# Ledger of designs, part 26: VHH binders against Serine/threonine-protein phosphatase CPPED1 (CPPED1)

Target 1, 314 residues: Serine/threonine-protein phosphatase CPPED1 (CPPED1), of Homo sapiens (Human) (q9brf8)
Amino acid sequence: MSAAEAGGVFHRARGRTLAAFPAEKESEWKGPFYFILGADPQFGLIKAWSTGDCDNGGDEWEQEIRLTEQAVQAINKLNPKPKFFVLCGDLIHAMPGKPWRTEQTEDLKRVLRAVDRAIPLVLVSGNHDIGNTPTAETVEEFCRTWGDDYFSFWVGGVLFLVLNSQFYENPSKCPSLKQAQDQWLDEQLSIARQRHCQHAIVFQHIPLFLESIDEDDDYYFNLSKSTRKKLADKFIHAGVKVVFSGHYHRNAGGTYQNLDMVVSSAIGCQLGRDPHGLRVVVVTAEKIVHRYYSLDELSEKGIEDDLMDLIKKK
Below, E stands for the ipSAE of ESMFold2; O stands for the ipSAE of OpenDDE; V2 stands for 0.75 times the mean of E and O plus 0.25 times the DockQ between their complexes.

## First folded at step 14 (VHH; framework vhh_7nfr_2)

Design n5 (from z6 with G102K K103G; at its last look DockQ between E and O 0.85; V2 from the best seeds 0.00; counts 0 for: pae E 2.1 > 2)
Fold by OpenDDE, look of step 16:
Structure n5 (fold): chain B 314 residues (1-314), chain A 119 residues (1-119)
Amino acid sequence: as target 1 above (314 residues)
Amino acid sequence: QVQLQESGGGLVQPGGSLRLSCAASGFEFDDHWMSWVRQAPGEGREWVSSISQKGEYKYYADSVKGRFTIARDNVKNTLYLLMDSLKSDDTAVYYCARLYWKGRTFDSWGQGTQVTVSS
């Protein structure tokens, strides 16, 4: 077993589930817990962005390495340990077939291997991971590299759904794959309703919306009105309370009926004034509370007492 | 309305220095990356330098690296470019530009300021 294999075994999603969380053990509520959410480490974007060519640049990504390393270090220091660490897409900047993709991928893997073994990784696919227009080949590559592009898992009575949101944006080159996810999602949502899960939470890369369900189509940063409405209605009907996403490289969000859309800013490149950071998500029997931390804050101070107290109250 | 206004250009001898300024208004200045882009006569626009929202990250074109320094004052809503060791090849109109997330590129430009390096 090469020393490299001895590092943090990426528990890759397989068979549309995550083995790190056996459903038989995790389908019932056991008490409050928390997890860490990151988005868009996107190795290579900072440099690409700086030149005004974010689509074709990305020949440097040392900054993103440092930032992601800092994130990992901060997470590893947390006590108690988070249940998992989710990355909501755009893992690297180079899209399929673009220069530096292999090198960026390897560097990210190297950095993520430093995550504590007791903290499973949950990886969501973004448009830079599978392309703006995904194909069967690009999806397969992602699955081979990082695990299933959509899957579900249980943690302490909470159902988590990871979706490939690119199928909602542009499925033109892989309509059958989209259809398969649609069917799968319907089944999962049915399960959520039937089992009366404590909570149901969705992870996807592209936000349903940034501020309001009725906002204008951004053509890039949100899903179309028709698509996001349909999805939101499905989620609401199934009792989904929160959708988490990245993609925007800014903190954003809103509420539609009983559904919260939470857009988390990036570990990597910031497009606004938000700091590089991570979101702490606390799950109690009654509610889901989340807070965005800068990497510096999390590293220096950890999680604030008011959030920790929620976890300690069994 | 987004407005960018460059100043500080002029005639300088080779080896000389200039300081360019760009006054920004009509938007949240500290919410955006800012850049300098130049255009020499008969040539296309060339990216020169960019700076992140708080100045944490600075990037330079290879042609100006080590000679130019980008800075910003978010209180004054002003972008700066300190140009040292100027060369004849630096002769161009220099533009201040905003990087905007919606377009994922430069979306706003000033009128530019002329920099001429000549003996």
Scores: ipSAE 0.916, ipTM 0.965, lowest interface PAE 0.5, mean pLDDT 95
Fold by ESMFold2, look of step 14:
Structure n5 (fold): chain B 314 residues (1-314), chain A 119 residues (1-119)
Amino acid sequence: as target 1 above (314 residues)
Amino acid sequence: QVQLQESGGGLVQPGGSLRLSCAASGFEFDDHWMSWVRQAPGEGREWVSSISQKGEYKYYADSVKGRFTIARDNVKNTLYLLMDSLKSDDTAVYYCARLYWKGRTFDSWGQGTQVTVSS
């Protein structure tokens, strides 16, 4: 792989920041903007799901290649351009140490290089990217390939936090890494509170909850009740308005006090009736408005006029 | 209550054909991938074939590729397996199964229908 191919459109996060959006240029509100959220391209899952064993398998991923290419093409057509494209975890299906992981990774890199270079990529780690029980080694591999697993950045006075949510699910083989993220997160949330950000937004792969903060633990698709309440309360105290997640391969979500949990369905394998799709997220001075689009809808018709009016202050 | 009812099994000669059906009720049929799984005497269950919610994706075990065809009718809430060129190794009880997001695997099964390939 050439240095240009490795460094192309990715702008890999380093030093817990994203250089595509330097804080000194982005810390003030400059009017409405939007970004595109996708989740779970997860090259290999469709085949693995078909056999009923999605913890293994996944030796075919041509369908996910085509779907992700379709997503990239849809995004590249958008005008005005989105501020960034965030992929909210489970980039590939094969977990660390499993067969096909290298091939899936190389194919996803190739597909993502086609994203318009004016649209920075924001990459969120999922359980398949780091493992269900991450270690220092699996985290280092992710960071080498895609950039930091947790970091923050500013866009137009809005603070964005990217979290490694697997540390909240199972930190048993990396407790010091979890502790480092916890300390860093408290510092970032203190900054959000002190500066009175226009908005603060969290991306993490595992949702806090799927419908309600009080729902039962399912031990895979949501965080445990005690963990999600502690995180939600910290977010609310700091003024975070919304958490965006993937992982569920179905649209879901709900509200806890002032905090919205938004679970976005997949580019790749669908576990329910939702179409393969992307979420358009519009940020105005007053609120965050979002809508899920099928890949076909977005490619053929673009963003609906009511959202475009918000982007243009109409 | 999820209910799956298989039918269409029977005794057939090698090289013959059968068409299995599975009537589904008690859930949103078109919200789920559906599968056929079989169990030969004295063996564990073996995945045979799966079909996506609208039929846009179909997958087969290597042992049945080119001989079996999976299909679904979302108006009639029915899953099908067309089996051609049957071999003695295909002798098994065939189960209709639902793939379910909550368990991330098969969560519901029918009672099965016996297929016996014997000369």
Scores: ipSAE 0.677, ipTM 0.875, lowest interface PAE 1.5, mean pLDDT 92
ESMFold2 (binder alone), look of step 14: mean pLDDT 85; pTM 0.869
OpenDDE, look of step 14: ipSAE 0.890; ipTM 0.955
ESMFold2, look of step 16: ipSAE 0.545; ipTM 0.820
ESMFold2 (binder alone), look of step 16: mean pLDDT 86; pTM 0.870

Design n6 (from k2 with K58E; at its last look DockQ between E and O 0.01; V2 from the best seeds 0.00; counts 0 for: pae O 13.2 > 2, placed apart)
Fold by OpenDDE, look of step 14:
Formats: C-alpha cells, structure tokens, sequence
Structure n6 (fold): chain B 314 residues (1-314), chain A 119 residues (1-119)
C-alpha cells in the first residue's frame, strides 16, 4: 500500500506525478491550451496583516473564503475549460503548529472541492504550508494533506515541474529531503532535454527573483543570488522558458536570458496595489502568453478575445 | 535489519477495547513515520492510522476515527494502537508499518497480530 492511500481526501500528486495527466497521453503536442494560475489564497493573512500580528494572528479568514470562492466560480465558467488550475503555494496562513491550521485547511479544501472535476488542481507548497524551516514531519504532513510537494506532469507536450522551493530557502532541518529533490530535478531536466518537449514550465512558491537576477537578496521574497543563479542556469540549460511563483502578494517578474520569471499576485491578501486575481496562461507551440486578471474582470468578462484567439488557433 | 513485531491482538467482544503494540528495532525509530494497516479476511489491506516522528501529527481512516488512537514511545521504540468501541468489521490482521518518505510507501512490515471482534 502506498503512502498516498494513507492520506486525506485531497491527494492530487502521488509518486511524483499527477494522475490526471497520464504521461503516455500527454507527451506530444496536441495544440494550444491554457491554464489558470493562482497564488496565496493564504486563509487568515488579511486579518493578521490588518492587526500587525502576522505570526499569531489570522483567526478570521471569511474574506479569503469569499475571494477563493469567487475565483473558483470564475474558473468554472470559463469556456473552453482550462487544462488545470495551479495554486502556487501559501494555501493557508497558519504555519505548522500554529492555531487554526486545521480549520483553515478544511475550509480551503471545501472551497477547492467546488472546482470543476474536469479541471485538475495542481498544488504548490509555500512557506506557510511547510514552515519557513521545513522538517521531514512538516513536509510529510503537507504531502498527506495536499499531495506530493514536488512532482512533474505532462500536458500536451509541455513538461510541468512543481518544486518545493522551501528546500532552497532553508533546508537546514531536512537536508536529505533537499538532496532528494535536487537529484529528482536533475533527472527531470535531463528528460526535458532528451525528449525535446514543446515547453518546460516550472511552478514554485518563492520566486527566483522579483525583477532581476542580479537584484539584492531580500531574505524572504526571493532566493539568494547563489541559489537563484544555479537554478536559473539549470532551467535555461534544460530549455525551461518560464518559472511561475507566488509569495510576493504582488505582480512582479523579469527575464534572465531566455527564462521568464513570473510572480503572480495573490487571490488573498494584497501587499501592493494589485487586485485580487488570477493569471491566465496561454500555451501555444511557439510561445507562452500570460495575463493577470482581477477576479471581477474574470468573472464578468472572462478571457479576452486576443488570448482566446491564440487558443483557437490549431 | 529493520524489524517490526506486533503484539496485543486477541479476541474481544463488540464494544470492547484492545491495545496493540509494535516493537521496532534495526533503525532510528524517531526518524520515521509509523503506521497501522489492517487486512480483513478476503479483503485488501486498509490503512488505519499514521503518526509522525515525534507524534505531532496523527491521521486516521474515517472508519476508525474517534475510536482508535495511535501513539508512540520513542524511548522504548514502540508504536501503539489503542482501539476502543471495537466493531465486528474491525476484525483483521493488524500490521505495523514504517513509512518511507522518499518512496512514499510502507517499506517495512511486521508479521501482524490478529484482532477478532466477535460476540
């Protein structure tokens, strides 16, 4: 019996793969498609932020529920359906061992269960999900709750890599787990090179950088220069074109050589001036186009015509 | 060599209680998630419960939630399963298993202990 069978109802990724997308069927290009990207629903942060107590706050998260529900409703109305819905970490605010974690988790699960069954859910782990300093225990808890913390899947000839970026931030309490991911990643990137995938795309929570590969270390919102450079070089060498992340609660991004870093703002708490929203990502044979939508825009207007036209072009 | 040895099984009446133990040796016990898995006659293996390295996290199958309690003593290298309000459908061989994180599998098993719930 696999450990996956010993987990909760919301097990998505297992065995470092996503069963919703059988590799045998999805390894070849089949035409343009799109997916939806959200980040940081982070149930509890809005309240915590408002009170100035982010560490101990977060006892209310009704607003995040409403926002996430709106997001789910908007997604469910889209036609054609997106290939999947990815959440780039910080699913809830309460870190491991903190109060309200269970309740926040259950509420988020409840909300996400409303996503159309034809739209697979891809969950990325953030620092609030596994801790700023993850342990084997916290990672396992995450995996039991949400699925594998790192995994790959194919969609229409595009290789998607989900990474646990907290291993890059602070692996001090679980160095062996980091090592395991490193080895796995190298293998996946090798596959990407060998199979000449149409595209390779990475999802992680903590961005490589916010604006530039050469920016100063923020110690929180980006990975260290040494780490980000190593990763970026690996990605570029393997042909990865885009890295998507959350964590910043603002839209940001930049380009390093042929690699795009795209930081998406949050469904939940905004730390900047961006609206609550989702990113629409259109994938064609030649390019990856993305646009951030407010929840209101997406709900009222749907996807804009120019993006739709790209999807319709066979 | 990893060794797991279950004990404490037996015959009990419906509504009764049992305490299972699993003695672990041959590995760092407190570095691993541990689990109970059961197999009823003619059925496949069913996950029952898991506990984290230090016992901070516990998970239960819906079928046993509220009735069973998993625990561990890392000083004694022992895993426990307290079973209350036992039902006939709890009849099974109960296995102690180690969760291996890297492979996301139960990689080590005991021989099992028989639990029979019957009037």
Amino acid sequence: as target 1 above (314 residues)
Amino acid sequence: QVQLQESGGGLVQPGGSLRLSCAASGFEFDDHWMSWVRQAPGEGREWVSSISQKGEYEYYADSVKGRFTIARDNVKNTLYLLMDSLKSDDTAVYYCARLYWGKRVFDSWGQGTQVTVSS
Scores: ipSAE 0.000, ipTM 0.249, lowest interface PAE 13.2, mean pLDDT 91
Fold by ESMFold2, look of step 14:
Structure n6 (fold): chain B 314 residues (1-314), chain A 119 residues (1-119)
Amino acid sequence: as target 1 above (314 residues)
Amino acid sequence: QVQLQESGGGLVQPGGSLRLSCAASGFEFDDHWMSWVRQAPGEGREWVSSISQKGEYEYYADSVKGRFTIARDNVKNTLYLLMDSLKSDDTAVYYCARLYWGKRVFDSWGQGTQVTVSS
């Protein structure tokens, strides 16, 4: 444990695991439970977007601070508490080497320190956090700042896999790092298949697809057709039920065979009509049920009764 | 498919006011941020102002803050630029633009409307 972790800063994944959920205590079914998924707080993007200069760091992020504080406040009010809060990538806007990255990072750390300490954070790397073309150096910086870029953990008999999806988009400057993740992922999927997990769930920043496995490659927002089919087939063979992603700044998704792709809209800048929001994800023995809430709705009204009924069932 | 049609430009004296309009069709107007961008003779395009999908956020270039107001009417699918205290430096062709995340952030443009501030 680093001195920063001991000093009360939120705990980071390391050693390809998350210490908040020790495997020996979490390997048996103990649901129902729920967690909160957010994506793309992306401090700096709203201003950068407004001016049409998204390739640089964005020099204002007060709105993203307010929105993320609102998200944290809404989460902290929830009772019973969610098992964890996952941020599904693009934590800040400024890519490695761009102006304002340090300031955006420190402001997001400050906001996240306000999350109830009983609610562990799960942090997923996005292309803005690691760069569009990651290198060993940009990955190492991410890991020092936020924790491991890929890892797994168990909650109540459910295996969660967190992937660095940028390795599937562009590994050209870090092929050995991609190979290491590939080998690790094959091992984890073998464990999922052999252990007969209640469910297996993937978090990755870049969606496999936005509507259909057979859709055209999008400019920026989905994985290439060959890559997405290969990953989806591996996930299905291992019994993975759902992949959660961000990146698109809009709600989207679809189903390929027994695998759901769920794309969740942003806490930060909206690229479509969705409100700023969070996704409530309820895990029961039989199914995974999820719903996107605006920050205002969640803060003012909490989780709707039908989902709360699922959460409270034993 | 996307159609943007500006209007409301003209000749105005310094200190005067104008209202520009941009009629939008061929897309879901309230799904998109919209912008005004201007181009003075012999110069590149200069971002002026942007407004979010439902008007929650408005941003302005420093050169126009306090003088210009961006607005939108999502019932009529129309973007506006209310220009007050006009100066000769405001003389330009004003373009309405749609924001879309792609290879170019301003992915669709109108034809422009001329604003001339002269005595």
Scores: ipSAE 0.681, ipTM 0.877, lowest interface PAE 1.5, mean pLDDT 91
ESMFold2 (binder alone), look of step 14: mean pLDDT 88; pTM 0.891

## First folded at step 16 (VHH; framework vhh_7nfr_2)

Design p2 (from n5 with H32Y; at its last look DockQ between E and O 0.86; V2 from the best seeds 0.00; counts 0 for: pae E 2.2 > 2)
Fold by OpenDDE, look of step 16:
Structure p2 (fold): chain B 314 residues (1-314), chain A 119 residues (1-119)
Amino acid sequence: as target 1 above (314 residues)
Amino acid sequence: QVQLQESGGGLVQPGGSLRLSCAASGFEFDDYWMSWVRQAPGEGREWVSSISQKGEYKYYADSVKGRFTIARDNVKNTLYLLMDSLKSDDTAVYYCARLYWKGRTFDSWGQGTQVTVSS
């Protein structure tokens, strides 16, 4: 086993949990902490987008490699270390069965292996990862490559739920898989309520909404009104305070009752004027504070003092 | 209303140069990728070049690489295409187009400007 193989294996979710965070050790509040959230490295999209054919292009992805490397380097320099680094889907651009998928996957794995070993990776599935219409085969491929597509884990008394949001968008080719996640989610939310967790946070790729729960259906960038309302109500009832997502390649978000929807822009291709960046999420006993940083800002200056002070307060 | 208006086309000899401009209005110009697309008589549309919101990324079709330069001025809401070493095969109507996130492709086409390369 080459030294390179031993050191670079990021922990994959298995059995619907993440072994990097033993529940018996992480189910109680221990104090403030923070984590880093990225979205949509999506190796290959910049080139594909530039040609006006984002569905079939993507033969170059050097830019995304550089950007993701910069992200990893920035994260590794942070002190104290973040509890984990979550990527909210669309890891690569090539959908299942499309050209360059293998090469993009391998390059992303290579880049991510450089993440500090003390910083677990949390990987969320997006539509480019499992397809716009996922199948049992595409989901299995994802699970084999990156880990479980939905799972939960505890960190310092906070329950984190990773969901496969593509099951909410188009489960037509795998309805049984959707049903399984639905049942699982209900169980997890019940746990959240019963244990009175300090916080419950959801990670998914597709936003519930971009600006408002009452916004029009986009058919791509948000979930349908009926679906997002049902999910939001379920989350609120269970005490979930924040849902994080990617997919939009813009910063966006809004609030519905006591639920915050936070859409983070991309490490990779920007569809708007946002910089390539990462979101710093600080978790205290009382609140969740988050801020989007450009890769340059984070690399050059690190996390700002006002956020760091929140972490230092016991 | 989104508007794009191309200018700068004309007749030029092989080896000559032209500078195309596209005036944009009715939207936040610096929020979008912009592109040039051309159409020769009897041919389909051909993507020529694209530039990201701040000009960080520029891409070119193989047929124009090394000869054409895309640029933008976000203060003036203007897209440019500098065309050097023009060839007869570059003869086409050149269109300015916005890369629109909702459609995930080009939209809001201008009227185009004619470029003719002939001896």
Scores: ipSAE 0.902, ipTM 0.959, lowest interface PAE 0.5, mean pLDDT 95
Fold by ESMFold2, look of step 16:
Structure p2 (fold): chain B 314 residues (1-314), chain A 119 residues (1-119)
Amino acid sequence: as target 1 above (314 residues)
Amino acid sequence: QVQLQESGGGLVQPGGSLRLSCAASGFEFDDYWMSWVRQAPGEGREWVSSISQKGEYKYYADSVKGRFTIARDNVKNTLYLLMDSLKSDDTAVYYCARLYWKGRTFDSWGQGTQVTVSS
């Protein structure tokens, strides 16, 4: 169904799942497959950053529109098509209650409607989407606009978990919502342990860590040491192989025991030397292989042959 | 230690031009957005212009759009501001500044260079 046939909306996660991937059709291994991960289109941040006023300066986002359109065009020309396109948080820059939030939201929706209708969109909430200190009201607004803030779905025997990571950073104004996610997460991790799933993968906006589980707390770009250790240990016990995140606006990551933390750089504003880009993530029966591409590289040359060979093996 | 050194200021008449330079050292220059900020007599600091790490994005305050051009040379680690069509209200000390992710704002400043526009 085209975006025009669906009234110009994309499918939203509801009921803690994503209807684009019915579990009865996706619960058994059907790989290899791949998906595309982007992060931080964050319409408005480039201008806000340029003025040194990230709280008030985001009144222009034409550059983020062009960059995200470039990303969508690059994705749409990929063949075979990716199974889905995940945006790993900070969809727009303006926080709840701030100026230009409606306009940034409407422009991002318009750009995302151009994604090929055969490629489902997976949306992860970031701190700008729900606020640094979320409330029941800011979470409800996100859910009305984009769909559930946490949910799971299956693709080809792989369990994907989408988490609202702001509940791990600051749940002080929504403790019951955090508790609900904690209970739901324990249930999902139990499923991951018990089923013959091929892999389990987590998407969350805030990385567990940027380089090492033992690193100092950054107090913005990583989760606190006690929190990240508890989550990482839960993920490892359940057999989760990788966590994908954004938020840092730079490529980063590392390994803790058998868990990979992958931090992907931004479609939008760059806070380091990385190019604007997307991450290609290939899932085989044995492993998860990923590579960050600049938007220019992906548009001009597509996916490199070694990854394409993995994608085409069945 | 981060060092930023501005130069190129001076006295000019209205409608004149100047080019400001800022020599940078003590950090990886092309990892950072760089900015010009000015302070007129008796006023607070006013953001003027910023440029991204590789120069692909350039932003200007409304008061200077179309008259000022920001540029950088990442080989020489130098930031520039080309100022055309100068007006009396452009009179200020001009500072070179670095944007830094920690604090999410300017973290380092030069000594400044005086620009004076008078008839």
Scores: ipSAE 0.541, ipTM 0.824, lowest interface PAE 2.2, mean pLDDT 91
ESMFold2 (binder alone), look of step 16: mean pLDDT 87; pTM 0.889

Design p3 (from n5 with T105V; at its last look DockQ between E and O 0.75; V2 from the best seeds 0.00; counts 0 for: pae O 6.5 > 2)
Fold by ESMFold2, look of step 16:
Structure p3 (fold): chain B 314 residues (1-314), chain A 119 residues (1-119)
Amino acid sequence: as target 1 above (314 residues)
Amino acid sequence: QVQLQESGGGLVQPGGSLRLSCAASGFEFDDHWMSWVRQAPGEGREWVSSISQKGEYKYYADSVKGRFTIARDNVKNTLYLLMDSLKSDDTAVYYCARLYWKGRVFDSWGQGTQVTVSS
């Protein structure tokens, strides 16, 4: 069943799975393939940032609309098509209960509907989507709008895990929801280890770390040292090769043992010098190769020949 | 250490023009959004205008839109504010500010430059 038959580009994850990629069709190696990762369209942040009031500002998001439309157009022009387009959290700026949240949400849905029907969307929850201190109510609102906050799916023999990383930052108002994810994650990591999948890959909004596993806690842009070490060790034991994140609005990352932490810069507001962009992620039988492209580079020149050669190699 | 030095203020008649400058040092200037903020006597600080790292986005408070122009020169590490059609309500100390995160969005200001618009 094609992505279009399963409900267009908005295959809202349900039951901790994603129907766009039925496991019985995707559990065996069928690579090489690639996917596109974007992060932090965050409709409203550019205006809020410009005024210095990120808690209450954000009543304009025309720039983020234009940038995300540009991203969609760049993706739609790619040939061969990517297997999916993942947005790594902070879909909109307004947190639960804040003004403009409904309008930002509806505008993002409208823009994302233009993604080619053959390219399923994968949506990751960020702190702005569920709140810095999530509750059962804020998580339910996200799930109603976008689909499950954590789930897994297979593409071409690769297991992808989507995590709600805010449960690792502040579960104080939803401890049972965190416990449910912890138990589910242990089960998924056990599957990854036992099945000997080609690769296992994690998407989560908050990076484990920005540069080094032993770096100081940032208390906003990375997970606490004890938390990130526990997660990283679980991921490594299960054979997870890479974690992709957003949140930092800058490119960053590093390696801890066999685990790569890849932090991708924003489609929307930049907090550093990086251009607005997307990350091309190529999956071969042996490795995962990725590169950040500005929206202009990708739309004008497409994917560079070395990555394209990997995508087309048999 | 971040250093911001504003200049170009003064006394001007209503309808007049003024160009403010802010010399920046101690950080990678083109890595940050920059802003002008003003403070009138007895009032809190009011955001005036902001400009992105490369100047591709420029934002203005409604009170100054169409009259003020923000610009930056990343070779000289200098922020500018061209103020036209000045009104008495524009009288304030004008500060150059760097946008930063770490628990504060505006983390550094200069010493300020006084702009006085008087009939």
Scores: ipSAE 0.607, ipTM 0.843, lowest interface PAE 1.8, mean pLDDT 91
Fold by OpenDDE, look of step 16:
Structure p3 (fold): chain B 314 residues (1-314), chain A 119 residues (1-119)
Amino acid sequence: as target 1 above (314 residues)
Amino acid sequence: QVQLQESGGGLVQPGGSLRLSCAASGFEFDDHWMSWVRQAPGEGREWVSSISQKGEYKYYADSVKGRFTIARDNVKNTLYLLMDSLKSDDTAVYYCARLYWKGRVFDSWGQGTQVTVSS
């Protein structure tokens, strides 16, 4: 077993589930817990963005390495440990077939291997991971590298759904894959309804919307009105309370009926004034509370007492 | 309305220095990366330098690296470019540009300021 294999075994999603969380043990509520959410480490974007070539650039990514390392270190110091660490897509900047993709991937893997073994990684696919127009080949590559592109898992009575949101954006080159996810999602949502899960939470890369369900189509940063409405309605009907996403490299969000859309800013490149950071998500029986932390804040101070108190109240 | 106004250009000898300024208005200045772009006569636009929202990250074209320094004052909504060791090849109109996330492009160009390096 090479010393490299002895490091944090990426528990990859397989068979549309995550083995790190056995459903038999995790399908019932056991008490409050929390997890960490990051988005868009996107190794290479800072340099690419600086030059105005955000699509084809990215020959340097040392900054993103440092930032992600800082994130990992901060997470590892947390006590109690988070149940898992989710990355909501755009893991690297180089799209399929683009230069530096291999090197960026390897560097990210190296950095993520430093995550505590007791903290499973949940990896969501973004458009830079599988392409703006995904194909069977690009999806397969992702699955081979990082695990299933969509899957579900249970933690303490909460159902988590990871979706490939690129299938909602542009499935033109892989309509059958989209159809498969659609069917799977319907089944999962049915399960959510039937089992009366404590909560149901969705992770995807592209936001349903940034501020309002009725906002204009951004053509990049949100899903189309028709698509996001359909999805939101499905989620609401199934009792999904929160959708988390990245992609925007800014904190954003809104509410539609009883559904919260939470867009988390990036570990990597910031497109707005938000700091590099992570989101702490606390799950109680009654509610889901979340807060965005800068990497510096989380590293220096950890999670604030008011949030920690929610976890301690069993 | 988004406005950018460049100033500080002029005529200098080779080896001289200039300080360019760009006054920004009509948008949240600290919410954007800012850049300098230049255009020499008969040539296309060339990216010169960029600075992140808080100045944490600065990047330079190879042609100006080590000679130019980009800075910003978010209180004054002003972008700066300190140009040292100027060369004849630096002769161009210099433009201030905003990196706009929605379009993922440089936008909101000012009128530019002329920099001429000549003996």
Scores: ipSAE 0.903, ipTM 0.957, lowest interface PAE 0.5, mean pLDDT 94
ESMFold2 (binder alone), look of step 16: mean pLDDT 85; pTM 0.861
ESMFold2, look of step 17: ipSAE 0.575; ipTM 0.828
ESMFold2 (binder alone), look of step 17: mean pLDDT 85; pTM 0.864
OpenDDE, look of step 17: ipSAE 0.020; ipTM 0.409

